# VHH binders against q3afa8: the designs that were tried, part 8

Target 1, 265 residues: q3afa8
Amino acid sequence: MDKASLGIGIFDSGVGGVTVLKELINLLPGENFYYLGDTAHVPYGSKSKEELLILGDAIIRFFLKLGVKMVVFACNTSSAITLPILKERYPVLMEGMLEPLRKNMPAKAKVGVLATEATVKSGLYQKKLMETNKFQEVYMIACPQYVPLIEKGIVSGKEVEEATREYFEPLLKEEVRDVVLGCTHYPFLTETIQKLYPKIQVIDPAAYVAREVYRKLKENKLLGENGGKVQFYVTGDEKSLKNLGSLYLGYNIDRVQKIDLEVIV

## First folded at step 20 (VHH)

Design y5
Fold by ESMFold2, fold request of step 23:
Order: C-alpha cells, then sequence, then structure tokens
Structure y5 (fold): chain B 265 residues (1-265), chain A 125 residues (1-125)
C-alpha cells in the first residue's frame, strides 16, 4: 500500500478543530481528511492525564484503522499532555497546536493571547511563547464570554463587540499589536476583531499548524493527490459540529458518522 | 546572565519611608517589565508592584497609594518608593523581571521570570 495515498486524521474534543481543518483543506486541497470530535468526552480540560492518554490512544488506533499517514491534535490540552507520549507509542507522524506556534511566531517585544480561563490557568501558551526568547512581555487575557456566545452562533454584533472591547482594553493600554487566538473557537471572531481594531495583527495558530503539516508531509515524501474528501465523525452529540462547523467551513456538513472509541482499561 | 541587585533596605519606624533600588544587568533593560515582590516571615512571596516597558504601573491593593514604582532606563535601575510604612510591610523585598501578565477582567496577575537576592525591610511599631 502507498503511504502517500493514506488520509490525515484530525481530532478535537468538539467543534474547535474545524478551524484547523479549514486551514488544512485550503493548503492541502488534494488530501483526504478524517475529522473526529470526541463529543462524548468533552470537555478535555477537566480530565486527568491518564484519562486523556486512554482517549488519545483510542483515537489514534481509530485513525490507524481508517488508514492515516498523519494525526493532527487540534486541541491545546491534547497537544500539550498526550502528544509527547503518544508520539513514542506509534510510528505515525503527529502534529499539535503548540509546537507550530512556538516555531512560527515572529519576534515581537509584546504579544497578547486571547484564551479560555482553563487555558490561561494551564500556563501552556505563555510557556511556549516564553521558551522562544522572542517576547519580552506576554499578555494572557482570559475571555470567558467568547465560547458561550460562539456556541450560540453569535459571532458579531453588540454583545460580541462589548466583550471584545473589555478583553482588548489592557492590550490597547500597553500598545500590544500582535494578538494570538489561543482557542480553536476564536477564529469565528476574527472579522469582528479586525473591524474593531484594524491595526491589530490577529494571529490564528491554525495556519501555522497547516504549514507544519505540509512541511512534514513533504519532507517525508507523503504528499498525495487523493481526492480532497473530508469525512466527519463524533463519539456523541453532533449538533455543534453540524451547526458551528458548517458555519465556519462555509458549506453544510451533511453526513456525520457516530463511532464508539475502543478504550483499553 | 540576568543579574538583579537590590539595595536600600533596612529598619524604619512605622509611618516612615524607604526607597529601594535594583540595578539590572545581562539583558536589554528598557525592553522588559520590572517589578517588586515581597515575602513576609512564614508567608509565600507576593506581588507588590510592576512597571511595564512602556512605563505603565500596577500595584497590589495592599500598597496602592503608598508605594510608587519607577524606572531609569539610562541607569538600568528600577525603584520602589515606600511611604507610610506599616509593620505589615515587613518582608524581604525582591526585584524581579516580569515577563507574563495574566488578566481576568480588569484584575492583573504579573509573573516574574528572574529574581534578585532580596533586601530586608523591617518596619517597627
Amino acid sequence: as target 1 above (265 residues)
Amino acid sequence: QVQLQESGGGLVQAGGSLRLSCAASGFTFSSYAMGWYRQAPGKEREFVATITSGGNTYYADSVKGRFTISRDNAKNTVYLQMNSLKPEDTAVYYCARVAVFIYYGSRIYPEADYWGQGTQVTVSS
């Protein structure tokens, strides 16, 4: 079997990984993708390292049965906690959210990060940014209003703008010009943010992830022209994927297959 | 090597004043936020004040209005002017380089990446 003809697996705990999928489809339109939202076990942020490893292991085995040449961890928590360990267990190429950010961020005196309260508390983004020695001041902004609004399909208008002004107030005071979207939901808000603050460079790590996926496939001679198909899977509720996912991709997600993960305990 | 050297500590009567200084070397001082933290006997180290590279200042509630942080980029030095001192201000005061600013709404939590050796401030009643 020709490894270059195999697909690319992408997973997240829910719909957020669609923002990474969109960038991958744009950059690699000939590749086949398998998207899995582990909606039966969302949220991942409340689970132990052991639980996340068990789920991640099951997800990789699921993708290997489908026939993948690469697995993309489109989840900040899974990228930090499980990827380094699972990479040693399986020969398949892997990429996550944090290393592409570290590698591709340009040097700036100041950088802001919009993130969930859980992500801010984890310390994951500031750790990766500080490891680069590219930034002197990192501003981590907890944005608790964003995900609830986005989950309701509200990505513009007064409510979003008021929340955005609140979150950007400290960034404007410190003249921060480069702002990272530290949650895979937040790319839905890019247009609103750019309208309010046209001088701010909004940085979506998803584009960096797509570039690193391309680079790794090319380096390993695994690029293929394989039809450009996307298959969607969930382990639980599919509503968020069909609604928010379709909105972001700009087309309807018609068929979503529900699966049960083979958990080894 | 980042080096931070505090000076200006000592014994002072309640209601008095002290001025702490911190000489910095080993990095481009004007590009970094600086701050002061303190550790009282039997307590964990706590944030006191910070000044960003842009000159904006932030203070812990317990010292706001009494303490003033400032910097002189030409001398690579950060200062803490401490007025109206109370016995509760007794602590070892650490100069720090501040790299991360955590915001929950308007509430700010500065986090340091480098520390000085500290200088003792003792406020007698």
Scores: ipSAE 0.777, ipTM 0.919, lowest interface PAE 0.4, mean pLDDT 90
Fold by ESMFold2, last read:
Formats: structure tokens, sequence, C-alpha cells
Structure y5 (fold): chain B 265 residues (1-265), chain A 125 residues (1-125)
């Protein structure tokens, strides 16, 4: 069978990876996607490196059994901790959240990052940015109000604007013009942010991930016109994927299959 | 390649003043934030002051109003003017290049990517 007809696996610990899937569907509408939310094992941020590797191995084997030509790590934690190791264990193409940003952003004197408190506290995002030597001053902004507002469906109006002004105050003071969305929920706020600050360039790493997936498939002669199907999987609760996933994608997710990962310890 | 050399430390009486200097080389000084950190005996290194490439300054609460950070881009030098010194200010002071600014609300946590070797400041009672 032609390798170009194989699908693209994409995973996250939950529903956050749907924002990456949206960009992939938009850029690669003819490709087939398998989306896995590992909801039985959330949160990933509290797990050891060893446990994350065990889960990552199982997820890649699941995708290989389905027949994939590429695996996309739509989880910031997995991208930072497990992808560098797992790429050495498997011949399948892989892509994650941080390397496409590094590769596609030009060097800038200053960059801002909006992120959850957990992401900022982990130190992983700023460490990866600093390793590039592309930025002289990195401004990491913890945004604890954003996820609760977005999960209530509030992506505009007074509450969001007040929180946004608070978070952007230090960025404006330092004349930061390029701001990265360091959480997969934050693309829903792009219109509000740009309304308040039209001179700020909002950067969603998901778009860079999709571009790098396209580039890798093209260079390896793996692009296909395969029907444009998307299949959804979870390991636990599926309700958030159906609700939030449909919102992010702009169409209704009717079918989600629950699976058990084959974990080898 | 990046080199930071502190000077100006010493022994000073409580209530006195001292000015630290830090000569920088190996990078485009005017394009980077600079700062001072300190480490008292038995304590973790802590932030003291930073000045961004744009000239904005930030201070730890314990030194606000007493310490002033400044820079001279023509001399590739950052300064820390320390007034009204207290015995609690006794520490090794490190010049730093500051690359990351972490914000939790109004709280700022500057993080350095390079440090000097430090200069001792001792404040006697």
Amino acid sequence: as target 1 above (265 residues)
Amino acid sequence: QVQLQESGGGLVQAGGSLRLSCAASGFTFSSYAMGWYRQAPGKEREFVATITSGGNTYYADSVKGRFTISRDNAKNTVYLQMNSLKPEDTAVYYCARVAVFIYYGSRIYPEADYWGQGTQVTVSS
C-alpha cells in the first residue's frame, strides 16, 4: 500500500490538541487524521518522565497500528519531554509544538508569551525559547483568568478585555510587538486581543506546526488526497472533546471511539 | 564569550553607600537587559534589580527606594547605587544578563542567562 495514503496521528492529554488539528485540517484538507485525547491519564504535567515515555510509546504504537505516516505531538509537555527521545525509537515522522515555532519565527529582540500558570511554572517553554538564541528578552505572562473564561464560552466583552489589559500591561511598557499564544485554548481570544492591540502580532504555534507537517510530508513525497476524514479517539471521558472540539473545529463531532492503550512497563 | 566583571564591593558601615559596577563584553550590550542578584550566606541567590534594554527598571521589594540600577551603553557598564545600607544587605552581589521576565500579576521574576563571579558587600553594624 502507498505510504502517502496513510493517515496522520495527532495526540494531546485532552482536548487542547484540537486547535492544532484545526490548523492541520485547514492546511491539509485532503489528508486523513486520527485524533487521540488521552483523557484517562490527565494531567500529563504531574507525571514523571518515565510515565510520560510509557504513555507516549503506547500512543505511537496505537497510531502505527492504525496506519500513520506521521505523529503530531499536540501537547506541550510531551513535545518537550518525550518527543526528543521517542523520535529515536521509531522511524515514523514526528512533529511537536516547540520546534516549529523555533524554526519559523525570525529572530526578534523581544517576544511575549501568554501561558497558563502551570506552563510558566514548569520552566519548559522559556527554556526552549532561550535555547534558540533568537530572542534577547522573553516575557512570560501567566494568564490564570483565561482558561476559566474560555471554558465558560466567554471570549470577548468586558471580563476578557479587563484580564487582557492586565496581562498586556508589561508587554506594552516594554514595547513587545510579537506575542505567542502559549496555550492551545488561547486562539479563541485572538480577535479580542487584536481589537485591543492592533499593532501586536499574535502568533499561534499551531499554524507553524501545520506548516512543518506539510513541509515534511511534501519533502518525503507523502502528501496524499485521501478523502479528508477525521477520526476521534479518547481513553476516558469524551464529552469535552465533543463539546470543545466541535467549537474549535467549526463542525459537529458525532463519533468518538473510546480505546485502551497497550502500556508496557 | 559573554564576560561580566563586577567591581566596587567592600566593607561599609550601616547607613553608608556603595556603588557597584559591572563591565560587560562579548555581546551587544545595549540590546540586552542587565541586572544584579545577591546571595547571602546560607541563602538562595535572589533578585535585586534589573534594567531592560529599553531602560525600564525593576527592584526587589527589600531594596526599593534605597538602590538604583543604571546603565551606560557607551561603556558597556551597568551600575548599582546602594544607599542606606543595612546589615541584611550583606551578600555576594552578582552582575547578570537578564533574558527572561516572568510575570504573575504584578509580580516580576527576572531570570538571568549569564552571571559574573560576584563581588562581596559586607555591611557592618
Scores: ipSAE 0.764, ipTM 0.924, lowest interface PAE 0.4, mean pLDDT 89
Fold by OpenDDE, fold request of step 23:
Structure y5 (fold): chain B 265 residues (1-265), chain A 125 residues (1-125)
Amino acid sequence: as target 1 above (265 residues)
Amino acid sequence: QVQLQESGGGLVQAGGSLRLSCAASGFTFSSYAMGWYRQAPGKEREFVATITSGGNTYYADSVKGRFTISRDNAKNTVYLQMNSLKPEDTAVYYCARVAVFIYYGSRIYPEADYWGQGTQVTVSS
């Protein structure tokens, strides 16, 4: 079997990963994608490393059964914790959220990062950014209001704008001009953010991920013209994926297949 | 190589004043935030004050109104003016390059990536 004819697996704990999917579709329109939302095991941020590995193994095996040539970890938690381990366990190409950004984003004196409280608290994001020596000052902003609003489909309006103004206050004070969306949900707010702050360069890691995926596939001679189909899977509730995913992708997700990873965590 | 060297510490009576200096080298000083931390005996190191590359200053609640952080980019030096000193201010004071600022609402948590050797400040009753 020609490996180039295989699809690309994308997984997240929920709907946030569709922002990565969109970028991948845009850059790789000929590729087939399998999107898996592990909604039965949300949230990932509160799980132990062991639990995440159990889930990760099951997810990779699921994708391998489907026939994939690459797996994209469209989850910050999994990218940081399980990807480094899983890439050693399985021969399939893998990519996550953080490394493409770290490697490829241009140097800036100051950078802001909008992220969940859990991400900020972990310290991993700022650590990884600082290791690049590309930045002199990193401003990490915990944005606890964003994910709840986004999950409700509220991506514009007064509530989001007020939250955004609050989160950007310190960034503006410090004259930060480059702001990274440090959560896969946050690209839903890109338009709202840009409307409020047109002079701010909003950086979506998903774009970097897509480019890196392209690079790796090309390097390995795995680019294909396979029809550009997308299949959606969930392990639990599908509502968020159907509603919010459809909104972001610009088309209705009508078919979502429920699967069982056959794990207990 | 990044180097930070503190000076100005010493013994002072309660209510007195000290001015700490930190000479920096090995990096573009004006491009980085600088800060001061302190560690008292038997306690963890704690944040005291920071000044961003843009000149914005932030202070721990315990020193607000008494301490002032400033910088002279031409001299690659950051200062800590300490007024109205109290015995509880007794500690080793560390100069630091502050690379990360973490915001939880109105709360700010500066994180340093380089440290000086520290200078002893003792405030007697």
Scores: ipSAE 0.862, ipTM 0.957, lowest interface PAE 0.3, mean pLDDT 95
Fold by ESMFold2, last read:
Structure y5 (fold): chain B 265 residues (1-265), chain A 125 residues (1-125)
Amino acid sequence: as target 1 above (265 residues)
Amino acid sequence: QVQLQESGGGLVQAGGSLRLSCAASGFTFSSYAMGWYRQAPGKEREFVATITSGGNTYYADSVKGRFTISRDNAKNTVYLQMNSLKPEDTAVYYCARVAVFIYYGSRIYPEADYWGQGTQVTVSS
């Protein structure tokens, strides 16, 4: 079997990974993708390292059964906490949200990052940014309200605006003008953020991820031909994926398969 | 290359005042946040105060209203003015360069990337 014809597994806790999937489809039209939203366990941002490792392990095993040449961690929380460990456990190629960001961020004196509590608590996202020597002050904002709202399909209106004002208050006080979306769900909020704070430059790392996936596949002679299919899976509710996911991708997600993850304790 | 040198520690009676200084070199001082941390015997190092490159200041609750952090960019120096000192303020005080500011709601957790050697402050009964 030709390994280059194997698919690319991409996962997130819910609909958020679609923002990375869109960039991957655009840059890699010859590839087949398997998208998994672990909607039975969303949000990941409140989960322990141990639970995230159990879930990540199960997700990789699921993708290996489907036949993949690479797994993309389209979740900043999982990328920060689990990818470094899981890559030592499995020989499949892996890419996440942090290394592409580290490589591609422009230099700025100050940068803000909106992230989940788990991502912030890990310390690894901050460390990756500081390794660049591109920033003098990094402002990490824990945003626990965002993913639950987005997964309910709430991306605008009073609830989101009030949470956003709370999260941006310290950034405005320090005159931070460049803000990284440190969770793959947060691009759904870009319009709301831009309306509230038109002077803020919003940075979405998804395009950086797509470039690094391309480079890894090319380097390993794994670029595919005559692909272009995307198969969607969830572990729980599929509504946000079908609704927000379809809107963001620009086409209808018509088939979503429900699966149960097999965890090892 | 980064160097932070504290001075101004010593013995002070309760209710008194003391001013700590920290001379910095090896980096563009005006572009970085600076801070003070302290470590009492048998305890972990704790945040005291920070001043951002923009001049905004933040304090631990235990020192708020009594301590004032300031900076002089022309002298590459950060200061901690300590008033109304209490025996519980007794600690080694460390100058730090602060690079990361973590927010959980309104609570901030400044994180240093470089430390000085520390200066002893002892507040007598």
Scores: ipSAE 0.786, ipTM 0.922, lowest interface PAE 0.4, mean pLDDT 91

Design y5
Fold by ESMFold2, look of step 20:
Structure y5 (fold): chain B 265 residues (1-265), chain A 125 residues (1-125)
Amino acid sequence: as target 1 above (265 residues)
Amino acid sequence: QVQLQESGGGLVQAGGSLRLSCAASGFTFSSYAMGWYRQAPGKEREFVATITSGGNTYYADSVKGRFTISRDNAKNTVYLQMNSLKPEDTAVYYCARVAVFIYYGSRIYPEADYWGQGTQVTVSS
């Protein structure tokens, strides 16, 4: 049994992780992917650390039963809050949203970050950025309205635009030109953001994540060559994954398997 | 090496005024936000005021209308003008370089990465 032929597990609370999956498929065409949207428990951005650890633990055990060589935390909330802890509990390779951003973000005097409340409260996202010494002023904007709207398929129109204007007001006051999408759901809003603020450069870390996954697999002699399959799982509703996820990936997600996570208290 | 040195503290009667100064060195002063925090005995350090590199100012509710933060980039100095002082303003005041601005709706939480040694302000009743 060749470990390089094992798959890569990717999870998010819902459809958001598809934005990372797209970059992974493009960069790593020889790999098999297992995508899990934990839609029974979305949104993650409003959950406690304890809840997120219980869910993350169950998700990793699910992937280990499927046979994975790596787990990608395609959720900024989980990456900030649970990855550092779960990495110590399991020997499987892990990658998340924060370290690739830290390593690959170019130097800017000012940077804005749109993130979930849980990500902002963790303190870890801003800490990762400040560790780089690349930024003089970091603006962290908690965006509690975004994930619920996106999971309903609402990525444009009045409600999203009103929320976006509120979130961007401090960024506009300080003339911030570079804004990081600090949640894997937020790339679905890129067109709306660019319509409102064409002068702002929107930065999606998903490409950075794919690069770091490639580097880790290569360094560990785990690159696959005979894959190319993606299998989709949800714990609850599959509508946003099939609809918005298919549109973003550029192909139909036809088969999605519903599973129950084995939660341990 | 970043250095922040406060001055201008002292004893003042309630209703009086003080102006704090903070001389900064070891970094490009005009590129960074600066701020003031304070700590009363037995209490946590609290935010007082900040001024961004662009010149925008933000204040804690407890000091708004009484305190004014300003900066002079030619002198690498940030100031805190404190008017209508109250006994509850008694604290050690710290100059700070501010690197992170956190927004929850309209609430702002500035976070410092460097601190001065502080200057004592005592307001007598």
Scores: ipSAE 0.792, ipTM 0.922, lowest interface PAE 0.4, mean pLDDT 92
Fold by OpenDDE, last read:
Structure y5 (fold): chain B 265 residues (1-265), chain A 125 residues (1-125)
Amino acid sequence: as target 1 above (265 residues)
Amino acid sequence: QVQLQESGGGLVQAGGSLRLSCAASGFTFSSYAMGWYRQAPGKEREFVATITSGGNTYYADSVKGRFTISRDNAKNTVYLQMNSLKPEDTAVYYCARVAVFIYYGSRIYPEADYWGQGTQVTVSS
C-alpha cells in the first residue's frame, strides 16, 4: 500500500480542532483526514501529564489502526505536554500547534497571545515563544469568556465584542500589532476581532501548522494526490462537533462515529 | 551577556526615601521592559514595578502612590524612586528584565527572564 495514500489524523479534546482541519483541507486538498474529538475526556487543560499520556497513547493507537501517515495534535495542551514524548514512541509523523508557530513566525518586538486561563497558567506557551528570541515582550491575555461563548455559537455581537475590547485594551496600550490566537477555538472569533481591530495582525497558528504539515509530507514524499474526504470521530458527545464544526467548516457534518479509546493504564 | 547591576540601597528611616538604580548591559536596553522585584526575609519574591519599552508603568498595589519607576534609555538605566518608605518595604530589591506580561482581567503579572544580584533596602521604624 502506498503510504502516501494514507490519511492524516487530527485530534482535539473537542471541536476546536476543526479550525486546524479547515486550514489543512485548504492547503492539502490531496489528503484525506480523520478527525477525532476526544469529547469524553474534555477538558485536557486540567489533566495531569500522566493522564494526558494515557489518552495520547490511546489516540495514536487509534489512528494507527485506521492507517495514517501523520497525526496532527490540534490541541494546545497535548502539543505542549505529550507530543514530545509520543513522537519518540511511535513511528508516525506528528505535528502540533506550537512548534510550527514558534519555528516560522517572524520576529516581532511585541506579540500578544490570547489564550485560555489554563494555557496561560501553564506557562508553556510564553516559555516556548520566548525561547525563540524572536520577541522582546510577550503579552499573554487570559480570555476566559471566549470558549464558553464560542461553544454556545456566539461568535459575534455585543458580548463577544465587549470581551474582546477588554482583552485587547492592554495590547492596544502597549501598541501590540501582532496577536496570536492561542486556543484552537479562537479562530471562530477572527472576523469579529478583525472588525473591531482591522489594523491588528491576527495570527492563527493553524495556518502555520498546515504549512508545516505540508513541508513534512513533501520532505518525506508522502503528499497525497487523491483526497478530500473527512471522517469524524468522537469519544463522547457529538453535539458540539456537529453544530459548531459544521458552522465553521461551512458544511453539515452528518456522520460522526462514536468510538472508545483503548486506554492502557 | 545580559548584566544587571543595582545600586542605591541602604538604611533609611520610616517616612524616608531612596532611589535605586539599575545599570543594564548586554542587550538592546530600549527594546525591553524593565522592572523591580523585592524579597523580604521569609517571604517570596514579589513584583514591585515595571516599565515597558513603550514607557508604560505598572505597580504593585502595596507601592502605588509611593514608588515611581522610570528609565533612561541613553544610560541603559532603570530607576526606582521610593518615597514614604515603611518598615514593611524592607527587602532585597532586584532589578529585572521583564519579558512576559500576563493579564488576568485587570491584574498584571510581569515575568522576568534576567535578574540582578539585588540591593538591600532596610527601613527602620
Scores: ipSAE 0.866, ipTM 0.955, lowest interface PAE 0.3, mean pLDDT 95
Fold by ESMFold2, look of step 22:
Structure y5 (fold): chain B 265 residues (1-265), chain A 125 residues (1-125)
Amino acid sequence: as target 1 above (265 residues)
Amino acid sequence: QVQLQESGGGLVQAGGSLRLSCAASGFTFSSYAMGWYRQAPGKEREFVATITSGGNTYYADSVKGRFTISRDNAKNTVYLQMNSLKPEDTAVYYCARVAVFIYYGSRIYPEADYWGQGTQVTVSS
């Protein structure tokens, strides 16, 4: 009956959303979280808008069956492309990666953004940043190699370094010093990026997301003291979530439930 | 309010040259990238050239080696020097403030957030 006792659903295409989940657990230790990695359909960055909407709709319906008071789109691609549409279809509170970034990002003359092809193609990420009037030049770099490598557990070594050098070449040429991780997978690469480019400030929006989730729950009188449980779900392979996800969270993810999304096409 | 005012258009014979100018106001000119786009009758507006705040320049393949973009931050002005003009260069040329640079590998797609009213360039054969 009490809406404040409902959980918070968090989804990503794979393990990347764990970087947002970590910040949420730290800021909201009394809340229950349901984490879904849609690993049967990763990577999202190469999918069409139509495909992403079908998947997002199914994911929200899944969370509604579990009983949630909020859905966090812990995927920059989904936040850019599907959240603006899906929030009009469902009354449940929603938060994504873009609005928290818009509200919390400090002013910079130049900013680089590493993002998926779908995020870049949507135009919505760069539009959201430009609406702030905080930046004069925004450099959007499409990084199609990153998510597949990260989901295979490859976050360091020659292949990642070569991709990173390619993606950073235009940023270095324009002397960009501040780089936003425009995909929730990309924080897994922070150490590799810092090794190659120690003078670049890497900006992870995940903490901003956690702050805005807190604010929305507080404003709607939905903050709860609900035990602090986290339940993990995947639609396909669970290996990266159990391995890389556990390492990032600092504890073992021992139980992951595999589910099938109810997709309508 | 951002204002971009083009000048220097006109009629020129194939093989000739023109220099377009764009006077800018309403923003800190030296902090922004500037560019030129063009639109021929019945066609979509297309990118021609851009110059970043750091002075790096980028050109559409169709104009490389013939057109040169430059800027004078003291005068808040961006220029397009157009040499070896061809009839297919006939278009309305728009000055633009460029705010977003999209990279897919080595390919760059500059995106403008403000446009001028345009100046006609006509190249006769």
Scores: ipSAE 0.785, ipTM 0.915, lowest interface PAE 0.4, mean pLDDT 91
Fold by OpenDDE, look of step 21:
Structure y5 (fold): chain B 265 residues (1-265), chain A 125 residues (1-125)
Amino acid sequence: as target 1 above (265 residues)
Amino acid sequence: QVQLQESGGGLVQAGGSLRLSCAASGFTFSSYAMGWYRQAPGKEREFVATITSGGNTYYADSVKGRFTISRDNAKNTVYLQMNSLKPEDTAVYYCARVAVFIYYGSRIYPEADYWGQGTQVTVSS
């Protein structure tokens, strides 16, 4: 079996990962994708490292059974916490949300990062960014209003704009011009953010992820040529994936297969 | 290598004033935010003041209106003017390079990546 014909696994704890999937589809039209939303075990941000590893192992095994040539961690939490460990455990190419950005993002004196409270609180994101020596000042903005709004399908309008104005106030004060979307949900708000702040460069890590995935596949001679299929999986509720995923991807997600990771966390 | 050296600490009576200085070297001073922290005996180190590379200043509530942070980029020095000192201000004061600013709503949490050795400030009643 031509290994290059195998698919790419993408997982997130929920629907946020579809923003990464979209970028991957756009850049890699010759690939098949398996998307897994681990909706049964949300939120990931509140879980221990041990719990996340249990889930991570199960997820990787799931993808391996399907036959994948690469697994993309479309989850910031997993990317930061479990990916480094899991990379050593399994002989499959892996990529996450943070490393592509770290590696390829140009140096800036100042950078803003919009992220969930959990992500900000973890300290891992800013730590990893600072380790690059690319930035002198990192402004981490906790955005607790964003995910709830997005999950309700509210990606524009007064509520989002008001929240955005609040979150951007310190960034503007410090003349930050580059703002990273530090949550996979946040690309849903890109249009709204750009509308409010057209001079701000919004940086979606998903774009970097897609490019890095392409690079790795190419380097390993694993680029697919006859892909274009996407299969969706969930471990719990599928509604969010079907509804919001369809909206973001621009087509109706009709089929979602429910799976059991057979783990207790 | 990054070096930060504090000076100006000492003993002062309540209501008095001190001016701390911090000489920085080993990095492009003007490109970084600087700050002051303090640690009292038996307490955790706490944020006092910060000044960004852009010159914006932020203060802990406990020192707001009394302390002023400033910088001289030409001298690679950050200052802390402390007025109306109180016994509660007694602590070792640390100069720091501030690399990360965390915002939780209106709350700001500056995080330092480098520290000086500290200078003792004692305010007597």
Scores: ipSAE 0.864, ipTM 0.958, lowest interface PAE 0.3, mean pLDDT 94

